# Ledger of designs, part 31: VHH binders against o75319

Target 1, 181 residues: o75319
Amino acid sequence: GNHIPERWKDYLPVGQRMPGTRFIAFKVPLQKSFEKKLAPEECFSPLDLFNKIREQNEELGLIIDLTYTQRYYKPEDLPETVPYLKIFTVGHQVPDDETIFKFKHAVNGFLKENKDNDKLIGVHCTHGLNRTGYLICRYLIDVEGVRPDDAIELFNRCRGHCLERQNYIEDLQNGPIRKNW

## First folded at step 1 (VHH)

Design zb10 (framework vhh_4orz_3)
Fold by ESMFold2-Fast, scan of step 17:
Structure zb10 (fold): chain B 181 residues (1-181), chain A 120 residues (1-120)
Amino acid sequence: as target 1 above (181 residues)
Amino acid sequence: EVQLVESGGGLVQAGGSLRLFCAASGSIFSEYDMAWLRQAPGKRREWVALISSGGDTDYADSVKDRFTISRDNAKNTVSLQMNSLKPEDTAIYFCATSYWDESDTGYQYWGQGTQVTVSS
């Protein structure tokens, strides 16, 4: 059947809001068909995601799905009130400039439309770590002017796991700022 | 949940073309990312081409501009059009679901593949 992503169980389901930002990162939710391979305490469905966000006294206003597949869950599994955006990113590769600008555009659009509330932008890839951490940090560095090491430390602390892939870390620390496209 | 059967392999002369097919049965084919991999005798299995559930494609450098992957969700098939074939393309070709989101080892395949032999 459906394969549980490798090491998915090793990661916390949901991080904490990154202070001073509207970002929250989490690992990919898995639809009901995956639950037969999981103990009850390991389950993390779309419903579980929203329950955990609510437990932190937070509310999602947008989900950005960075996975390169649609097999983990369907947009229909999410509440109708929360917009869903798919940006296909390949694992292990630093996202290209077009992908980076799509992410920045989506974030900027959300912030413009949500000036009068405190809703969060939820970002996930498979583990909610490398692609997720890269794009969030890239946004903070390029748009918000945060120092690279500070952005990485903030993400690591709030996600509860450190960025693992050296190519992502090196690009954040030493790569060019991607201004406008 | 899904069963995959490869076909279309054969013997072809260098510079020729072949089209490989992968037929899926059972589940909702359109929800799966699909890949072609190949293995030559004495070599490691290598990834050749990928098509996502959303239709995005990617190719190994060795086959870029020569191979084209496509899918037909109505027929539950994925195909690999192979042009300008070279002797080094000789291998058993496997159809697999891919896990680009996990690790480099995230391939799951079914069947014994289809043999492609390119003569010089």
Scores: ipSAE 0.017, ipTM 0.241, lowest interface PAE 6.3, mean pLDDT 85
ESMFold2-Fast, scan of step 1: ipSAE 0.016; ipTM 0.209

Design zb11 (framework vhh_4orz_3)
Fold by ESMFold2-Fast, scan of step 17:
Structure zb11 (fold): chain B 181 residues (1-181), chain A 121 residues (1-121)
Amino acid sequence: as target 1 above (181 residues)
Amino acid sequence: EVQLVESGGGLVQAGGSLRLFCAASGSIFSEYDMAWLRQAPGKRREWVALISSGGDTDYADSVKDRFTISRDNAKNTVSLQMNSLKPEDTAIYFCAAEGYDYDTLPSFDYWGQGTQVTVSS
């Protein structure tokens, strides 16, 4: 079925660019087949995503999809000019070290290849909140040396919603730094 | 309509093993995600294992390294191999199909009736 994800309507479609970074967070876009269950103002397709990014005078250079499913939209629904990376993650639990390392590697690679432009890394899970916020904040803390509370505050403000999962927040604040390349 | 039927449950001693099977009637395509969830007496239903349409697997921390989920798309079956069983694994085990990903619990469109697993201490 084409049922919309639970609580998906409760969240702002796209946050704002996180100042001082190349990150922008959003909830999962839903392909056209989901629109029969949505009012016009609730629709958020891959096309709508790119329209909203352009309306902020920003441009996407990479999408990192953290959802565990391919049901919501297909990579083929995105412009061919924007790379798409899938990192399968399950909600509820803190992402494991392998997942964290994959995320960091993708971000570092993008930044190195895009030094001469201002294109953004778009990151989403289903709601664009818990898994998305965790991995973005983990990157800022571990790689850029940002204080945990500052990273969380920056994400919450720019996303327009606060991280909800206490286990994610506790790991960011009190967990070990995951040292990798 | 997809119907799911679980089998393989029973009484087992602590440290033992069981293999659960989920047979689907109708059609389960390679694009459908599948899962095992369990509900212990007096507790809420919890997720234990997921297998994506592409074969990627994930496990709850409580069962990681003890349980293995697999699928056979030619036979329309999902199995859960349960090793090193503990009394706290006692629950009704459900299989579920055609899921969505959520930041809370995974949601599924099709559910089986469940199969009882009892682990004695």
Scores: ipSAE 0.043, ipTM 0.406, lowest interface PAE 4.5, mean pLDDT 86
ESMFold2-Fast, scan of step 1: ipSAE 0.018; ipTM 0.374

Design zb12 (framework vhh_4orz_3)
Fold by ESMFold2-Fast, scan of step 17:
Structure zb12 (fold): chain B 181 residues (1-181), chain A 121 residues (1-121)
Amino acid sequence: as target 1 above (181 residues)
Amino acid sequence: EVQLVESGGGLVQAGGSLRLFCAASGSIFSEYDMAWLRQAPGKRREWVALISSGGDTDYADSVKDRFTISRDNAKNTVSLQMNSLKPEDTAIYFCAAHDEYYSDSGAYDYWGQGTQVTVSS
């Protein structure tokens, strides 16, 4: 539906940049049509997203949208200068290897193209927590060699909310490293 | 509950066209995001096309510019128009419904049984 996503109001709109990385996580922005269902202090539109990023003295260079829907906002709602990448993921289950590899390729490509600036990779799912946290942590573990518990702690602290799905946490801690083929 | 039934599959020559239909019954169809996925023998199921409850569309790179997804909420129907078909498009095509409102509750909420598409060289 055109309803506010379940539990969306329970989460902070935008986390902080994860130190030592180019990642920032946030919940899905909601286009103008949703604002009639929200109090002014609850609104988080695409414009609000960019305003909050600028308030942190940061700049987005890429948005990776992990939701399975385009109901919440459109790429056209974003500045033309910021690339948008859709990676369709469904909730509840650990993302499959193809999804993990798409995410890693997108991140690696961005970092290679943006060596001369400090722009951020913004990542979101519906709540900016489980799918978002999993893929960011998976990247840090598999590509950057970060210890799983350190990656999870860093994400939780910077997002302001802890990863909730035990199966995601278990896969990050004990699952195999996914190597690109 | 929503039930999904696919139709329109068949045998077609390479370069030809086929139109698939997905009929939904039960709960209010217009609230769901609808997708087409396909599975070839011995392959994993892959996503092909999506149409949101608001009518926005997206496509896998392999079918972009050849396939068009559309919906008719008055008739509770999703269609997939497939043009310039290739032997590589041979697969069972599935219709699936998902509500991102409950994204944490699982994958697709409802699936059809599939319809076979065979593209001969």
Scores: ipSAE 0.019, ipTM 0.341, lowest interface PAE 5.0, mean pLDDT 86
ESMFold2-Fast, scan of step 1: ipSAE 0.013; ipTM 0.225

Design zb13 (framework vhh_4orz_3)
Fold by ESMFold2-Fast, scan of step 1:
Structure zb13 (fold): chain B 181 residues (1-181), chain A 120 residues (1-120)
Amino acid sequence: as target 1 above (181 residues)
Amino acid sequence: EVQLVESGGGLVQAGGSLRLFCAASGSIFSEYDMAWLRQAPGKRREWVALISSGGDTDYADSVKDRFTISRDNAKNTVSLQMNSLKPEDTAIYFCATDYLSEEYGSYDYWGQGTQVTVSS
């Protein structure tokens, strides 16, 4: 159904760009069919996403969708000029190495192709928090050599909400570094 | 609201097969992602298999190549074919919707479960 995801309304729609990176995190946009269940100020459609990014004087160059569903919005609801990548990621469990590799590969490819601009990589799961925060932090730790606690703090501050899943936090702090090759 | 009712559980010998069914009520079944989860004695519930609204499937490593999930949107059913069953597959099996969109351990419209016991 067209039910609103649990706790979706509890989270800010879009965070701020993470300084020193090309990342911006947000919760899943909801297509028009969900609007009957939302007050005007609660609406966050694909169009609303791009308006909010523009209000921050930023521009999206890629959207990475970590949800395992297509029911919240369709890629066709996004501007044709912005690439969309789906990485099916199961909630609750720490993403597996294949998922981590796919995410790293996509980010590295985007950065290589966009070295002459300042466009952002937008990353979201359902709430734009646990899977989103895990994969962004994992990239910063494994590829950019950021200390785990610093990566987590940066994400939490810029997202406006703290990572909540203890298994994700534990893996980031004490888990093995995944190789990019 | 969607309501889910599981059936098909039972006792089977190791190496055997069993087919579970989940019957859903609700006019929007075809828009839901469907999942099977299980809970063994003394363990946490774990995800086993899923099928998206678009028909894409995925499986936990422990059941990969042994279990097959399928759906019939015209009949509002989802099925789990379990082959090469092992004693470690003994658990109560639950049908759930939107599990893969969830982040906080809640399951929309989960069923009451069906017991599967695999003897050695």
Scores: ipSAE 0.018, ipTM 0.366, lowest interface PAE 5.6, mean pLDDT 86
ESMFold2-Fast, scan of step 17: ipSAE 0.017; ipTM 0.265

Design zb14 (framework vhh_4orz_3)
Fold by ESMFold2-Fast, scan of step 17:
Structure zb14 (fold): chain B 181 residues (1-181), chain A 121 residues (1-121)
Amino acid sequence: as target 1 above (181 residues)
Amino acid sequence: EVQLVESGGGLVQAGGSLRLFCAASGSIFSEYDMAWLRQAPGKRREWVALISSGGDTDYADSVKDRFTISRDNAKNTVSLQMNSLKPEDTAIYFCAAVPDDYYGESTYDYWGQGTQVTVSS
């Protein structure tokens, strides 16, 4: 794993906090070994991630990694104080119900444990866009009762890039609500 | 284009071992992340083990410490060593080139035909 992900440079490293939520979305950080292929201004390491979030006057309390690989960075590259959760999701497919429920359980658990602070849940896939946007929007629709178009618009605005994958958008707008059983 | 062919499946008694092989043909195997997935009768396909292009491995909790994934880039082969097999491991096992990047029209979601593993009690 020495190649930079396709189009990774085309996306903003970190979005902004989604108002009314604890979510912030970003593209995958790349460990030091990738920096030989990047200009200094293009670098986005795990350290750079935390610096950029601090620059927004925010603090991470959890990272949820949705990539189907471990080659981009290791959990050991993150501060020991920030929990890391890996949920393997395939890039072109709408996440299955078990993946959706795992995401919802992690978010709900974080929120219960972090009632007395304002720490954020950081969510990323490779570009921080389609898998990331789908699961965040799915949570807002299914758990918080947000209208699908409103959830998508909020994510797009805060991420700074619009959800691209039509099958994800279709599922969010017209698919069934995934109730936790 | 990548083609994947699995082998090594069979019938084994609980507590036994099997080694599965996946031979890749076509383009650049060494750049792909490779995975083993399985599908038991009447169940959804589930991920079992992953090996990155750089050799880093990860395992599903159900197989951790029992299964070992490895690759030989010179031979374009990924292997799954399965020890301490249980009846619950009975499934068709698939090799896949795993897409982690979300880009372009095509995906690297290539599947083999699978190899049957049956574990008797």
Scores: ipSAE 0.017, ipTM 0.234, lowest interface PAE 6.0, mean pLDDT 85
ESMFold2-Fast, scan of step 1: ipSAE 0.016; ipTM 0.253

Design zb15 (framework vhh_4orz_3)
Fold by ESMFold2-Fast, scan of step 1:
Order: C-alpha cells, then structure tokens, then sequence
Structure zb15 (fold): chain B 181 residues (1-181), chain A 120 residues (1-120)
C-alpha cells in the first residue's frame, strides 16, 4: 500500500558522510503518492534526497536499496545518471553470508570504478538504521579492518541515530569475520 | 525460482462464497511466507490475508471474520476461502510472496491475478 512505515517520521532523512569512507546512510525516500499523508516538513521524496545530499556538498554515485519491497519508490524516480542496486533483505534478522557478499561486491566494484572521483555510495533500508548500519559496519570490519566498536560508533554518529537491534550489534562485535563474503 | 498462478475467481452474488487458489511451481514454496492481495477498480492494491511458512495467519480488518487463508505445502498451494462476499470485495486478487521488514509487511506479487466480481 501507501501507508507510511511505522516510526519512519522519527528518523532524520539523511545522515552525514562517514569520514574516511564513501558511505552515506538515509531512510527510504517515499514517492509522491505518500505526500498526501505527510506535512510539508515531513516529505522526503527521491528529489528531496538529492537536494539534501547537495546541501552537504556531496554527490551520489550509487544507491543501494536494502528494503524487501518496491512500494516506496521506483528506480525511475531517480536521476538516470545514478546507478541503483536492489539487495532484498528481510528486517529483524542478521543478513546471511550471501547477502553480505553481494553488498561487499557492489561496494568494491563501485570503489574500483570511481577511484578518480569522490562520489558517495548511498545505502538505505526502511529507516536507514539496522540493516543499513549492519552492512556498512560489516564492510568496514571485514574489508577495511576497522574495530567493531569503532565502526558502530562512526555509523551511529554520522547517521544521527544508534543501531537498535541487539542481534545486529552482537554479530558485529562478536561474530566471525567474513573475509570472502 | 517459483512461479505463481492464481485461479478460482468468478462472478458471485452478494452473500455468496468463493475459493481462490494459488499454485506454485518450483521447490522452495514451503519456506515462503505467502499473502493474498487485491486491487479494486480505480483503487490501490492492498493486502487482505497472510500466512507464514509456519502456518501463522493474519488478516486485514475488512475481511477478518469472512476470509480464511490456508496452505498445502505438499501440493505447493495457498488458498483463500471467501465467505459472506460484498460488492466492495470486487477486485483482481493476487497471490504474492511476503515477509516482514523492519516495521511492516512487504509483498511481491508474481502472477497476473484472478478476477472476483460480486453483484448486488
């Protein structure tokens, strides 16, 4: 349907770029059909996303959509110059190794192709928090060798909201390193 | 990997009953959460019934006392028994894979749907 996701209004639309990385996290943009249910200051369309990124003097080079639905917005709502990648992830559970591998592969491919620019990888789930934070932190820990607590703190600070799901936090802190995934 | 084909739709009078079927091809149907969605003329698509891989069910308020969703994993089918049909139940009904994300259910309809028309 076109119902607003639960608690979606409680979160900042867009975080800040995570220093030392190419990541920026945000909550899911909502297409025009949702705007009748929102006050003007609550609207966060795909266009609003790009305006807010521009206000930070940043530019998106890739969007990774982690939601398990396409009801919130369509890829055609995005500028044709910005690649869009869908990785279906179910909420409440830690992403499996195959999903983690797909995310890492997409990030590595983007970085290799974009080493001559400073464009960002935008990552979102519904709130831009749990699945988004997990996969970004997993990448930093497994690929870049960042300490788990440092990765989590960096994400929390830049997103403006703390990772909420204890199972995600526990996996990041105490789970195995997925070197090849 | 799994294809879904809806059937069982038709024309019925108000107060009547109808049973819809969704047949899946492929091997992992039993691991999927499944839903029935509908789209009335000129309206948005909405979910009406949901059944988990474990058999737990949930219903939209508009159908809660009238519709029953069930599944048969041995036959790779999910069905919707519709009782006490009303003209406002007129819609194309879709079978969909479903799941629960951070806050809400999501639905991925794989078929063309089956038309249900309820006359007054």
Amino acid sequence: as target 1 above (181 residues)
Amino acid sequence: EVQLVESGGGLVQAGGSLRLFCAASGSIFSEYDMAWLRQAPGKRREWVALISSGGDTDYADSVKDRFTISRDNAKNTVSLQMNSLKPEDTAIYFCARSGYEDTDYWFDPWGQGTQVTVSS
Scores: ipSAE 0.017, ipTM 0.171, lowest interface PAE 6.8, mean pLDDT 86
ESMFold2-Fast, scan of step 17: ipSAE 0.012; ipTM 0.166

Design zb16 (framework vhh_4orz_3)
Fold by ESMFold2-Fast, scan of step 17:
Structure zb16 (fold): chain B 181 residues (1-181), chain A 121 residues (1-121)
Amino acid sequence: as target 1 above (181 residues)
Amino acid sequence: EVQLVESGGGLVQAGGSLRLFCAASGSIFSEYDMAWLRQAPGKRREWVALISSGGDTDYADSVKDRFTISRDNAKNTVSLQMNSLKPEDTAIYFCAATYYGDEDSHEYDYWGQGTQVTVSS
């Protein structure tokens, strides 16, 4: 439906590029049908997303959508030139190993195909915080060898909001490394 | 992809009973949390009852022990049995559905058109 997700207005639309990486995190864009329930300054459509990325002198090369719903916007609302990948990720629970593997594979594939450009991987869930932050940090820890606390701090600073789910934070800090994915 | 149609509303005297039905179209009805909400004239929409995809139920304090929510996944229906009705229960009743597992959604994804319930004193 056309209902604005709870607390969606509480979060910044788009974070900053995470230095040393190709990641940028943002909250879910909302298609035009939601704009009747938003003030002009609260609107964040798929077009608004691309305008805000451009304002940072960045360019998106891939969007990874982690929401467990299709109600917010359609892939057709995005430019044809930007690949879109849906990974249905259940909220509240630490993502399972299959989901982690799919995310890592998509990121690795993008990086191999985009060696000669600086395009970004845009990642979002509903708020662009918990599922988004978990999977980005999991990638940095498992694949790039970043210390868990450093990955979390980097994400928090660049997103402009701190990871909220304690089970996600606990898994990142003390959970097993999924090294073979 | 889910469409919801309510039925069973009407006029009833205080102390009476009504049973509301919500028919859902869609092959994945069993994956949805289902809810009933109501809106009285000039009032905000308020949540009344919820039944999860797993069968767990919850109720607003104002209707607890008087209303019972149930679902039949084989028939793609959710029902609200309303007993001991009061004039303050007068409202348009809406059926609503949302995907379980979207942690950031406390809003319902799909809504029916509503069915009028009027309780006379």
Scores: ipSAE 0.017, ipTM 0.205, lowest interface PAE 6.1, mean pLDDT 86
ESMFold2-Fast, scan of step 1: ipSAE 0.015; ipTM 0.232

Design zb2 (framework vhh_4orz_3)
Fold by ESMFold2-Fast, scan of step 1:
Structure zb2 (fold): chain B 181 residues (1-181), chain A 120 residues (1-120)
Amino acid sequence: as target 1 above (181 residues)
Amino acid sequence: EVQLVESGGGLVQAGGSLRLFCAASGSIFSEYDMAWLRQAPGKRREWVALISSGGDTDYADSVKDRFTISRDNAKNTVSLQMNSLKPEDTAIYFCATGEYYDDSLSYDYWGQGTQVTVSS
């Protein structure tokens, strides 16, 4: 497909590493077929993603793709050395407990296998904001014991954009701790 | 607030053509992305075609080069021209609008659907 996602151009391509964690958030990369609808400075391909990560002196060890579609790019567009995990999540809805569990399990597995390096877990949805920010903050709150407001502030600052969906923010601040691992 | 009404479905022989219409009311139509999705009996709902508020189009691989989506902002209508129809195109076709991110599940408004049956 070639339709640019709504408001995709409004967001920074890649945030910065969240200090004290292995997380970095970004918006969805778009394969070459989308570039006909983009100015050169607006392009953000899978290759552009890896270039921007290297410019920050960081290295990706895992990509978690939270979009509900495969139309934006193919896993084959990524370097063979970087694992790719798809977790289908619907926009607008707070992810269910099964989805939260899958995310936590993938993060914990990566950290155990990568305890001797400093590689990052890259997380994205369409804008790299609401679903992405929710799941990262949920992990920090439930697994690492971070206060909800501190997790949200850290994500917002490092992503360069604030979480927008009130239902996601409300769940993080006032919802129950998900005691799945 | 938004009401969507689909029309144009029916029975057609393989290789034939149909044109589907979706009329929208009660909203600022020109500002919304519009999509067509379909659901065959016992199968998941799948996205078929999208037209942005700016007129840009996108199509599922299964219908690319056979279907054409268009819109008329003066009439608040979106249409789907379906050519070279196959039995596998048999489904209820839905019109959707709203804030689009990834797929049909990100739309807030849906019509009631129009049945398309393609005989072999």
Scores: ipSAE 0.015, ipTM 0.231, lowest interface PAE 6.5, mean pLDDT 85
ESMFold2-Fast, scan of step 17: ipSAE 0.015; ipTM 0.271

Design zb3 (framework vhh_4orz_3)
Fold by ESMFold2-Fast, scan of step 1:
Structure zb3 (fold): chain B 181 residues (1-181), chain A 120 residues (1-120)
Amino acid sequence: as target 1 above (181 residues)
Amino acid sequence: EVQLVESGGGLVQAGGSLRLFCAASGSIFSEYDMAWLRQAPGKRREWVALISSGGDTDYADSVKDRFTISRDNAKNTVSLQMNSLKPEDTAIYFCAADSYEDWGTPFDYWGQGTQVTVSS
């Protein structure tokens, strides 16, 4: 199915690097078969993603795909030099502990292997907002000791859109800290 | 719009095998990503296996190399072959369809499930 995700056009394709971190967030890229349903200005393919990252003078070292589907683009559509990790996460629900652990493990592994460069971890779900923002903020709070409100503000500012789901925001602000993840 | 009906569950001894079936009705089976999820008593639902509309498969670490998901678009069916079953695989197994990823969980497209019980 070539159906464009609901509200996908309403969001900026790519945010800015979150200062003090290796994170950059974006909405899901759509492979070429979706372009017949999009105006030229609305296209955001895997190639467009990498062009926009380069325009910011940044380089991706890892993509973490949080969507629960593989219909939007394939790993083969990405440059061979950039690792791709799929973490299937259900939307609308706060990600479960297993998902949070997988995300933290992937981030920690990347950082340990990339101490000698400044490459970014690109994270996306469908809109690059709720699941994406939750997991990035959860990492900053639990692993880096950032205050919840500061993590959320940093993500919102750099993404250019605010986290929308109140259950995600509530868990970040008042939920338990998973210190050993 | 999509109706899913699971079958094939039952009681089996540890080390045994079962094959689950999901029959789908509705207009766009071939365009849906299909999944098997399970729920053990007192626990939350977890995904087990996924097969994309394009036929790509993925599995939860707990079942990898033991379970195999497949689909037949001509018959509108998804199957889950479960080998080397363990007592911890005991759960109600649900078939799910998701073509609109941002609503996340296809709770309305899940059937009643099929019970799998693995004795030690």
Scores: ipSAE 0.017, ipTM 0.229, lowest interface PAE 6.1, mean pLDDT 85
ESMFold2-Fast, scan of step 17: ipSAE 0.014; ipTM 0.244

Design zb4 (framework vhh_4orz_3)
Fold by ESMFold2-Fast, scan of step 1:
Structure zb4 (fold): chain B 181 residues (1-181), chain A 120 residues (1-120)
Amino acid sequence: as target 1 above (181 residues)
Amino acid sequence: EVQLVESGGGLVQAGGSLRLFCAASGSIFSEYDMAWLRQAPGKRREWVALISSGGDTDYADSVKDRFTISRDNAKNTVSLQMNSLKPEDTAIYFCAAPYDSEDYYGMDVWGQGTQVTVSS
């Protein structure tokens, strides 16, 4: 149905660009059918997403949608000029190696094709926090060689909310580096 | 939109079995993930089991190997087979169509649920 996701209103719509990277994280945009349950300042449609990114003087070049659902918005609700990639990830669980590989492959492909511009990779799950933060941090650790605590701190600061799931944090800090990228 | 009605609860002895049913209205049922939640008196609702639109299942640690979730898309029904019931399983059981599998504990429920009471 058209119910607002649990605790969705508790999170900032869009974080800030993570300095030294091409990543920006946000919570799931909600299509217009959800707006009847929201005050004007709570609305965060696909169009609102692009407006907020532009307000930061940034531009999206790719959206990676990590939600396990198609209910919140459709790819056709996005500008046709911005590629959209769906990676179904089950919440609550650390993403498996296949999911991590798909994420890394998409990021690396984008960076290779966008080396002559400064466009961002937008990543979201429902809250733009746990699955989103895990995969971004996993990329920074495994591919960019960032120390786990530094990656987590950078994500938390730029998202404006701290990663909440202890199993995700534990895997980032102490889990194996996935070299399947 | 999906309307959900739970049934199948009752009083059983420890070690017994019950099968709960959730009937959904509308032909869109096959596109929804479905979950079972429970709430004991004075406690928050907690997640029990999930079945995705594709048929993948997941279970809370407290019920693994004892409960089995299944769906019948032809009947627009999800069921929960509960075996080896314990007094700690006493709760009102709800079915829900989760928005996303990120937070099982905060899923919306529509019906009054079905009461399961397990005696010692």
Scores: ipSAE 0.017, ipTM 0.229, lowest interface PAE 6.2, mean pLDDT 85
ESMFold2-Fast, scan of step 17: ipSAE 0.017; ipTM 0.227

Design zb5 (framework vhh_4orz_3)
Fold by ESMFold2-Fast, scan of step 1:
Structure zb5 (fold): chain B 181 residues (1-181), chain A 120 residues (1-120)
Amino acid sequence: as target 1 above (181 residues)
Amino acid sequence: EVQLVESGGGLVQAGGSLRLFCAASGSIFSEYDMAWLRQAPGKRREWVALISSGGDTDYADSVKDRFTISRDNAKNTVSLQMNSLKPEDTAIYFCARELGYDDSYTYDYWGQGTQVTVSS
């Protein structure tokens, strides 16, 4: 097969639920074709994702996939009961306003439709860190009024890894609040 | 070392068709996922089609059912058949090979691309 993404093995598969929110972040699941390049303990398939979330006594109600590719896994690899949303984002770049507003719209729609349950919004990019952390923090800051440093600290703690890209951190701390979508 | 050369672009009327070609030189591409991306005037570059090393295909919603990506590993070529072209398809089209970078597994771009202009 397919090549394992750079540094993918360096990151925890799944973080913890972010307390006070419906968010959980994880790295990209890898479909079965990648498993011959991985030791059994390194495998993180779509099935492994759902098993790990269940082990935390949580349940996914939506997956938002921020990767710019479909090669890692296919939507068909996910349970039919869990909605899947693809938002194509290029790595290294702060997501544009259209992408930010699409993310906010999806989150708000999920929350409105899931007021009677405690299901989570799972968000991932390749490592479940920079694009993932940016969009989650941007939502908390812009929509929920969380202070930027508090949002970043909450994400870092729950993901188990700190946001790495300075341009993302600087936009969260010093960039304009985007209130319209 | 590897170079991709796009061809097949041109001027076509709305409803027409074009076939784009991407010829690879140097390393073989049988191990790589290959993609077509485009950049329309005043817009961001967008992914339009992907073909995996194993032949699985995927398409952006804007081109689904109109465009077909294919590959010929013996000739190191990737093709994009574009049918039912619309003025909104006007763009420079780039052939790209996937390459891993840090937080993103993104695409290489080679050369100037090939210009597609669709008149109304």
Scores: ipSAE 0.015, ipTM 0.192, lowest interface PAE 7.3, mean pLDDT 85
ESMFold2-Fast, scan of step 17: ipSAE 0.015; ipTM 0.207

